# VH-VL binders against Radical S-adenosyl methionine domain-containing protein 1, mitochondrial (RSAD1): the designs that were tried, part 15

Target 1, 237 residues: Radical S-adenosyl methionine domain-containing protein 1, mitochondrial (RSAD1), of Bos taurus (Bovine) (a5d7b1r34to270)
Amino acid sequence: APGSQRAALYVHWPYCEKRCSYCNFNKYIPRGVDEAALRRCLVIEAQTLLRLSGVRRVESVFFGGGTPSLASPHTVAAVLEAVAQAAHLPADSEVTLEANPTSASGSRLAAFGAAGVNRLSIGLQSLDDTELQLLGRTHSARDALQTLAEAQRLFPGRVSVDLMLGLPAQQVGPWLRQLQGLLRCCDDHVSLYQLSLERGTTLFTQVQQGALPAPDPELAAEMYQEGRAVLREAGFR
Below, E stands for the ipSAE of ESMFold2; O stands for the ipSAE of OpenDDE; V2 stands for 0.75 times the mean of E and O plus 0.25 times the DockQ between their complexes.

## First folded at step 11 (VH-VL; framework fv_fezakinumab)

Design p1 (from m3 with heavy chain S55E; at its last look DockQ between E and O 0.78; V2 from the best seeds 0.00; counts 0 for: pae E 7.6 > 2)
Fold by OpenDDE, look of step 11:
Structure p1 (fold): chain C 237 residues (1-237), chain A 122 residues (1-122), chain B 111 residues (1-111)
Amino acid sequence: as target 1 above (237 residues)
Amino acid sequence: QVQLVQSGAEVKKPGASVKVSCKASGYTFTGYWMHWVRQAPGQGLEWVGWIYPKEGGTYYAQKFQGRVTMTRDTSISTAYMELSRLRSDDTAVYYCARWGYSYGFTNAFDIWGRGTLVTVSS
Amino acid sequence: QAVLTQPPSVSGAPGQRVTISCTGSSSNIGADYNVHWYQQLPGTAPKLLIYGNSNRPSGVPDRFSGSKSGTSASLAITGLQAEDEADYYCQSYDESLSGWVFGGGTQLTVL
């Protein structure tokens, strides 16, 4: 049977605290989530997948989806333990957790570390409060930087930061300054994401109705090119 | 043989700092969290904090925030715990302990150093 | 003062069964965090005795057993031997403190 000896595992957390204005994913924002039930499901799913696939070694585990940082550390731990029972999970395997600043206090991040997480992907998105509001984020730039600082303390060199570009009314100069500012306090990985207006989203509707200007693809392209140049110059990949 | 070898006993004055070392052998030093636990004379065990030796990430118990610093030298597989502004109630045996044997919260402190007595007295 | 509560002492005769309780709260054992047990012989460092509520590390006799229910855990020792005289500590994780916590320790005396 064509089984993979080695694999990377993706664990999907389907819940968010709030839907972002630009997000078109089917995410749930329920109250009173039965996390214990979800935990059981995730464990079973992970084990089943590993057994069916014939995977013997898990090289990495990625907790993503909605806002995985909303999960209890116990849930994260349970999944990792289940993975380790079904396959070889080396101690130095990369275990990444996506986190939003609003749900990522220092103590909580540390708890995920205790659960087995050894890398963080922070959904920072912007260092501009107006942009963050536009995106429907509930954290401020200050919150983001605080989370970043805590993350870096806990997981030095193992923090990835997401920065968006091509937002409505966003300009190249100010955005580059954001990036440069971020790089002054970040020596970890930075991912640049271009905004894509998706039908059915709040942001799409606002642009369509003229409440916000349409993103300029030329400016976005320029941001990406210049941003990549800045990252390269700073030693980022 | 997996073992943790700690530095010798220390005697310090109040207000001083102490740095205890813990040398690991018999396993991949960077692959396991290293914890520090102390035990006052005749008392129970108290968790101090942990360091992840691979990158040097740290997390300390709230009680020790601002006074404790954990570091490591991967070239010699050695972890360090420095405690500053010492008080008499810091008198204790300080243990380094490997966090292993399983995964997640099933992990436990499976390997312990023999401990380092730190005495704080005027 | 310890987050987890243990009896300060227990005793038993050789061959008997003794039990050491460890009572936690909704933020640690009650939150379904694993309980571990350590044995500390006089003048020595703690030794892992039970991990993950009921698992024995290699070299630990099967007369040692652990269990967990609700907000409490228990260590049982059957066929008590003189060499079992030691201090025993339970340990878990507390989510409210975001850190590892220990019981106050139980001194086991073999009569």
Scores: ipSAE 0.621, ipTM 0.856, lowest interface PAE 0.8, mean pLDDT 93
Fold by ESMFold2, look of step 11:
Structure p1 (fold): chain C 237 residues (1-237), chain A 122 residues (1-122), chain B 111 residues (1-111)
Amino acid sequence: as target 1 above (237 residues)
Amino acid sequence: QVQLVQSGAEVKKPGASVKVSCKASGYTFTGYWMHWVRQAPGQGLEWVGWIYPKEGGTYYAQKFQGRVTMTRDTSISTAYMELSRLRSDDTAVYYCARWGYSYGFTNAFDIWGRGTLVTVSS
Amino acid sequence: QAVLTQPPSVSGAPGQRVTISCTGSSSNIGADYNVHWYQQLPGTAPKLLIYGNSNRPSGVPDRFSGSKSGTSASLAITGLQAEDEADYYCQSYDESLSGWVFGGGTQLTVL
C-alpha cells in the first residue's frame, strides 16, 4: 500500500570538531574538507535510497552523526531539496539538526533555519563545568545556556536538550537540582540518558585504571527514576 | 490573489521609531518566511532580516541588530518591522517580501509589497 | 561597495542581446549558493525574474535567462524591448554575513 511506504530519514554527518572522551563513534576530524563533494554524495545517496526503497512520503528528517552543526547550511538545504524532489516532504515535516554549543552560534542556527531546519537537538550533556571537563567537552555551562537561549529565540517551542546521568562521582540531589534548573529555561523536550563507557575512549581508560570512580548502576537507576518524576511533575515528556 | 499590502509613508525625526506593517492575502501566511528589504533613494537593495510567522522566530542583519524588531499577528496575517533610534541615513523605502516559490535556497523573494517610504529629517 | 558586484549600467538597441554580470566571492556564489535576479521598473517594487540560477517563474519571457559559474553569475536578455529598461539586481546568500546580499544594481537603457 502506498501509505505504508512512509519514512523518517536519518542523515549522517561524518565530522566532529574534537574527539569526545566518552564517545566511540566513527568519525573523522577534518583539517580541510571538500564540502561541495560531500554535499553531492549526500544528495545522490538520499535520492538513490528513496528511489530504491519505494518510499513515497518522508515525514521527518534528522541530521545527526558527528557534529552536524559544522555542515554548511547549503549542504542541509541541498539534501532537503533532494528529498522533496524524490518523495513527498510535507510542509509540517519535522526537520531536526543536532548541534552542540561549541559549533552552534546564533548566526549559524539562523542559517540552518533558512535552509529548512525547524527543530534543534542541543547536546548540553551537563550544566556543571567540572562534569563538562570530565566529559572532554569544549564548552562551559555558560556557553550551553547562551546557545539554548539563542536557539529558543530562533525556534520557539522547537528545541530539545539532553542531560547525562550516571557520571563518575555524580550524586542524585545535585543532579536533580541541575535538572530542575534546566527545566526553568526549556520550552519543549528534555532527554535523559545514561553514560555508557565505551572501550577505546579516554573516559573508559580513566575508569579502568582507577583515575576515576566507576559509575554506580543503582545510583544511575535512581537518578533516572527521580528525573522522570521531576519531568512528569513539570509537564515534560 | 497573492499580495502583500504595506502601510503608508511615514515622516520621522532623528531618534524616533517607526513601525511598518505588511498584510498578506491569497496564501497561507504561516507557511512562508517574511523578509524585509530596504532601498535608500537612488540606491540599491539592502536586506534587513526575516521572521517566520508560524513560530515567530527572527533573525536580523548585523547592521540592524539592537535597533530592529520584527513581529507578526497571525490572526490578521500581518507582519511588522519596527526600527528605532532613527537616523537620517535610515531614509528609505522598506519592502516586505515572501521567501518562497521553491524550497531551501532555491527559494527567492517571489512576492513583494509595494514598499513604505520612511523619511527621517530634522 | 556591494557584496555582489554588478556593472552600474549597460545599454543595447531594440532586438539586441545584453548580459549583466554578478561577481561574488567564496562565501556566497563561490560556496555554490544559488543566484536570483530581480527586475525593478522605475517607481515600482522589485519583481522576481530568475530564481535558482537559471529558472524562470511563470509569466517571465524566455528571452530572459540566467547562468552561474565559479564565483560569478550572468543574466542574459535577448530580443531587447523598450519595456526592459529597468534596474536589475542579483542576489544570493552569504555564509560569512549569515544573510542575504544583493548586487549594487545595473541600470539597463534601451536605445
Scores: ipSAE 0.062, ipTM 0.635, lowest interface PAE 7.6, mean pLDDT 82
ESMFold2 (binder alone), look of step 11: mean pLDDT 92; pTM 0.945

Design p2 (from m3 with heavy chain T106R; at its last look DockQ between E and O 0.88; V2 from the best seeds 0.00; counts 0 for: pae E 4.7 > 2)
Fold by ESMFold2, look of step 11:
Structure p2 (fold): chain C 237 residues (1-237), chain A 122 residues (1-122), chain B 111 residues (1-111)
Amino acid sequence: as target 1 above (237 residues)
Amino acid sequence: QVQLVQSGAEVKKPGASVKVSCKASGYTFTGYWMHWVRQAPGQGLEWVGWIYPKSGGTYYAQKFQGRVTMTRDTSISTAYMELSRLRSDDTAVYYCARWGYSYGFRNAFDIWGRGTLVTVSS
Amino acid sequence: QAVLTQPPSVSGAPGQRVTISCTGSSSNIGADYNVHWYQQLPGTAPKLLIYGNSNRPSGVPDRFSGSKSGTSASLAITGLQAEDEADYYCQSYDESLSGWVFGGGTQLTVL
């Protein structure tokens, strides 16, 4: 048994990463995209990286980046097959896929499970339709809740969600009610994510130009502390 | 030795339910998806659905939605399939099969149970 | 009823070559999903014969071979032996059904 080099592999799905706020999902994700060619490139890249790195054991795989749930389940499977050919990939390795509600129907999530995904990370961000619109997300709160319910049936105890805090005009009370409502239908991990206004994003420009109010960092700190308390009381970590 | 041992044959009346068991040995039960496949007498193979024993997550073929429930007990490495509201055309041999041997969609049903005959008759 | 189409029967004499076809569609084999083959001897459970289109599991003789092209796949058996008399099923994943589908099965008779 030569010394194993442990590695976690991150697979970046490139679509919708930088045009999320303006992206029309049908325009930027048409079936006309040559996914077979992309699939072959991802396979070659994974095999080459593992060979050059000397990694002999892959402990986990994470499919992230743009919107990985837009990828064909065949593409996810092909990458996992390539990783297992180039290195040891234990049968029970954690394989996580990021999904969003607009592209992640229950039948599609089941197909990712068949491809080897055994954990989901749902990019929820908010359960408030106005906040979702502000963030440039195209799904509704109802879409998000439907996706969560299906995900929990398919991957019980293995669904992570994120909930964003510190959005412009957000208030502690309504936000805590979102979190508490989420806990009624969540069974594993909840991440509290504070909005960071990054230069070069549409949201940053709108705040800078006065089209949206600036986020209040003291309010965000209060939300975080209160949210952590709610999670702790409910038994989440 | 890698093996799937299924429960014995069952005779049921229409409208009843049946629960078939499948005990795994010789491998890490939670590391592989478990599928159920049935075969009516003189007929071909028909996929019923899967369970992932680590999480307990399930997915069923559309034909069986609402009538099938798959569960497992990881402490005894056993998967179960329950089919309710039985009718005579549910008479079949029900197999459990491990989804493995490779990765992704190169995985296949590499280990099969011997099958459990379920007979539904008035 | 089968999503994948196989001939219902095929026959050959000992020592001959036989081929069993499996025809799918754009939602399964035509979407480049792998094809697997199973052998079922009378009165027994199916046994994995070919996986990933053309790979043999350990213990399967090399006279069994598989291939895939377009929306179809083929299982070839050379040097036919009496013990090869069985039912043979192809299998793939179907995107539109979000599930696994089998061919209708092919009964091989060794004359």
Scores: ipSAE 0.316, ipTM 0.711, lowest interface PAE 4.7, mean pLDDT 83
Fold by OpenDDE, look of step 11:
Structure p2 (fold): chain C 237 residues (1-237), chain A 122 residues (1-122), chain B 111 residues (1-111)
Amino acid sequence: as target 1 above (237 residues)
Amino acid sequence: QVQLVQSGAEVKKPGASVKVSCKASGYTFTGYWMHWVRQAPGQGLEWVGWIYPKSGGTYYAQKFQGRVTMTRDTSISTAYMELSRLRSDDTAVYYCARWGYSYGFRNAFDIWGRGTLVTVSS
Amino acid sequence: QAVLTQPPSVSGAPGQRVTISCTGSSSNIGADYNVHWYQQLPGTAPKLLIYGNSNRPSGVPDRFSGSKSGTSASLAITGLQAEDEADYYCQSYDESLSGWVFGGGTQLTVL
């Protein structure tokens, strides 16, 4: 049979509130987005993809891209409904939404729950305000922790947190302390992402011009190794 | 047969707490959000909150925040609603209801328990 | 006090058509949230009658129909029967309250 019987669906939200200094993705920051039109497109795309692929069962749905948490709960709901019309979407399917702290109030997260989301991926990135500024993030460490707390309350055991490593001028010791701090308030999944300095980004330009030190790959490697050790010790996979 | 079986009627004094149970059968308990709705005598329906049994996540109506706690025991497919600091206006039939039939906001409360009368009186 | 407004009562003779209105606002029905309807017979728990504005669950007769337009929804019952005597509630989601809301209920009397 040419078609896959089972599949994981990825839904891309192309918009961000602000471009991160390190992000090289083709993201849009439009004002006045016709979300209704986008919703229709996403629905059609999802249904078309499922029909063409011959997928009969969707085991998971992942809303990612820019900042999916900027989408209305209606948009998320509409896509899920469309998926369910085109294929079997089990009630216990994993439905994940990427969220940034700035767009993830408790009530909003709850609304996504109402829309059918049952897992969150929080773009925390750092628990250091200076690093967050360096990354072009608009939230503070405090905001991040608050969002995390709300996320955990709504979806205990179903929250993934993204933490970056290998930032300019970042040191192993302080970073490990960040990680350890995070683990004290998080018993969910933690993803470690090494910064990749990409051409065309603000961060790349700053490093090239000497405004920031170049990331040290050796330090990054050390962070990753030590970080993984800490996670393993804490029972994280 | 899909059904929700609720605990029996309760009589409580003001200031006390009450815990109502809702046992699910005939379907995968962890796969569906469980909602709680109450109805005062001769009055309409009022939404209290929901729990996602798979994770234990909860969300409550603002009116009940700080007084309501929803929990579940997945081993016996049972949801619980505890309401504390009871007052006379908490007198109502409390229903558990499964959130089903579709997805997202198209979902509705498709399965209801028979309700549990909670009477709060001095 | 209900977020959604329903007439407190409606009546009809057997065989007639009756309609129950449900008026919301821009934060619920007007925000394109789905409207659901429930039937509650005396002394019983509510029963899902219509979901997603106009869909009937299995077992619900086709003489029950739902519609939605603007900030309002409507439940229509054709061929009214004695067994239809009950309370009817509309339900939706309100984004301002971040929660589910019900109408005040409509008592249907079959004459």
Scores: ipSAE 0.438, ipTM 0.806, lowest interface PAE 1.3, mean pLDDT 92
ESMFold2 (binder alone), look of step 11: mean pLDDT 92; pTM 0.942

Design p3 (from m3 with heavy chain F105L; at its last look DockQ between E and O 0.68; V2 from the best seeds 0.00; counts 0 for: pae E 12.2 > 2)
Fold by OpenDDE, look of step 11:
Structure p3 (fold): chain C 237 residues (1-237), chain A 122 residues (1-122), chain B 111 residues (1-111)
Amino acid sequence: as target 1 above (237 residues)
Amino acid sequence: QVQLVQSGAEVKKPGASVKVSCKASGYTFTGYWMHWVRQAPGQGLEWVGWIYPKSGGTYYAQKFQGRVTMTRDTSISTAYMELSRLRSDDTAVYYCARWGYSYGLTNAFDIWGRGTLVTVSS
Amino acid sequence: QAVLTQPPSVSGAPGQRVTISCTGSSSNIGADYNVHWYQQLPGTAPKLLIYGNSNRPSGVPDRFSGSKSGTSASLAITGLQAEDEADYYCQSYDESLSGWVFGGGTQLTVL
């Protein structure tokens, strides 16, 4: 029924602290960002979308894109309020925020909780510092684990972790050990993402010029299959 | 009717621990953050921390970190606040308060318990 | 030493208008965090009076109004009544403390 239309809302934060070596998305590095203006835009977009679509119930809200954890908690709160004004937002709705370890201190994560976030998706990507550097990430494995610990403390059972596979020179054995290590300190959802080399990215250029070995799709496939098996065995979805 | 029912008054010695309960009714317990606020006699309100009953996640004011533990039993819609290593300046009425009515930081403490007096004296 | 500053007391005669100020800083009210107000009658728990700077919960008379500007907020009570005698607290979120903060409270006396 049109009056009972349900939907999941995606809110896009377009800014990143740093562009990842593999990312080909049109993301911006913030320089003097007028967050108030952006907040107004996000509010208007959310309300407009909901009103035009006829959505009456929002079952979930997902803050993603660049690095949503760079947004102020106030911005997140304002968007949620706007959503609630335009549609029914149940108290038990899933509200997820993507976060990078570098921008996700315990207190900041707590502030997002105060804003209404009740689930976190952590862009961990790797537990290997060399791989993290390869990916252009600014956090270390230690930072990632620390963020994970804080996230789990604040949002038990509601933390998703992203782990990449199929990196240049990456091997199945070491990667599986990473995954297994992660599972020992993670009891929530783990998402496996295969690296895709995209034209125009730093990583693509490095591989093309021979500075890095090309990822092996067979190894990546093996990682994914073995990884999924490990996750299933461990009770992960 | 939405209400929060708190446990009775407590008298404790310095160094002891106290655990106050707050039973929620009339709404979905797991759907709302539960906050704790205290008020010393003749003084103002002081925020202690929050728990998210759905997950059990907690966050405490820096002043209370290491001394306060908030928990919940979802089967009976009850939140708990335990404060350890009590001292005389912990004497206060402790309130549980639901975080609701609006959304996000626009939410306020819309439902309060009647408070639990905790007296710490030698 | 409350983070938000309120006058310790205000008074007014029945029918008059009174105003209670709440002064914050750039890390709370000035950071556009919402201000809420609570009424606490003697011997009772606080009651939500105003939320989101200027919104009244159901059951709260329109005599009560809230506003926010800059780093400060204000609660106005028109047509003051005897039952309005209570303590009033403002509340906001402080990003530097990463937590909720209250004003010191204002005791309103109806003369």
Scores: ipSAE 0.719, ipTM 0.880, lowest interface PAE 0.7, mean pLDDT 93
Fold by ESMFold2, look of step 11:
Structure p3 (fold): chain C 237 residues (1-237), chain A 122 residues (1-122), chain B 111 residues (1-111)
Amino acid sequence: as target 1 above (237 residues)
Amino acid sequence: QVQLVQSGAEVKKPGASVKVSCKASGYTFTGYWMHWVRQAPGQGLEWVGWIYPKSGGTYYAQKFQGRVTMTRDTSISTAYMELSRLRSDDTAVYYCARWGYSYGLTNAFDIWGRGTLVTVSS
Amino acid sequence: QAVLTQPPSVSGAPGQRVTISCTGSSSNIGADYNVHWYQQLPGTAPKLLIYGNSNRPSGVPDRFSGSKSGTSASLAITGLQAEDEADYYCQSYDESLSGWVFGGGTQLTVL
């Protein structure tokens, strides 16, 4: 008899639009992606994992990895259907998709809702265009805020965002103003994510070569503490 | 017994608004998307939009943007569709339909209300 | 014109086979979105007849069948009966419209 009856399922989308300067989740930038083949592989892997694990009930599904909003909504629907066929997937399970503003237009977000997504995680990272460029993001702060507003209309109370702290040259005051501005338009959860310099990334190389100052750990700790205080004052947990 | 029970027929003048209700029973109302589909007399089916009752999130077909509002009351398992600035060509039967998982690989409109006739005439 | 194209009418005698086509495009059926079929008897709400291209819900006789190929789908009815006289709609999702789309409907007449 299997030991576990319930689980949360994580589905990894392996492609990014562009390699992020600060992370190495996926080292392949797609050209000529056969999404139908990938869809079939994801379905088979989900079915196989559920069969081998003995899981009977899937409480939530999270689509993450590179840039899951590059996936066709049909791929999301197919995976969810495969999960529901292999185990019990309650109709009101939380189904979260990570989205990037460059690939997550309002039309695409609505299509993901049609496919079964009911919660979004928007990879905002920063509301400062210089910081976004440093992180290698392809969207502006304005684009990110527009995507956030549409996401909140489509998924009220079910949109989380992240805001990165501890970037080179970042200062507490300006960063807290970003956070406070974000809280005026957020309705669910804000994650404070500290930069970790990963070897093999553009950002790591720039710091090692002296093109950018090293992140200040004491400043990052202050940002985190002050950021948590702002979140608590606004009623976030 | 899964049912969608809709409000009764309505007659409206051009420029008015109408609000149609759809009460769900026999299933977890917050677990399924609810769609609205209309059918003018002698015509085919036309999708209007959806609401997700758990979150209250909505999406409307472009044709209805600015004139339609979908809401719900989860305490009584009821969805609503309000259409404003009515025109004579809005005369139609308005259906609510559950978007649910069925046998096989995809979801579909598996449960329909009986429809609400809205007549717009001077 | 409807995004999904169906013949306006088809007819057949009792016991015969009829086929109703549903022609889409690369933004819907051709993008590998499923096709669903609904039967609407006179004076009633639509009823799910075929889902996911070819699956029958409980209570739908096996004389109804569906298929999909390329950008088109088909509904076949064998052993035609008088009670099959109804309107039939195909339905899919369209990426370019970001919405659910129906065919224009096919009126089936049993002669």
Scores: ipSAE 0.006, ipTM 0.537, lowest interface PAE 12.2, mean pLDDT 80
ESMFold2 (binder alone), look of step 11: mean pLDDT 93; pTM 0.948

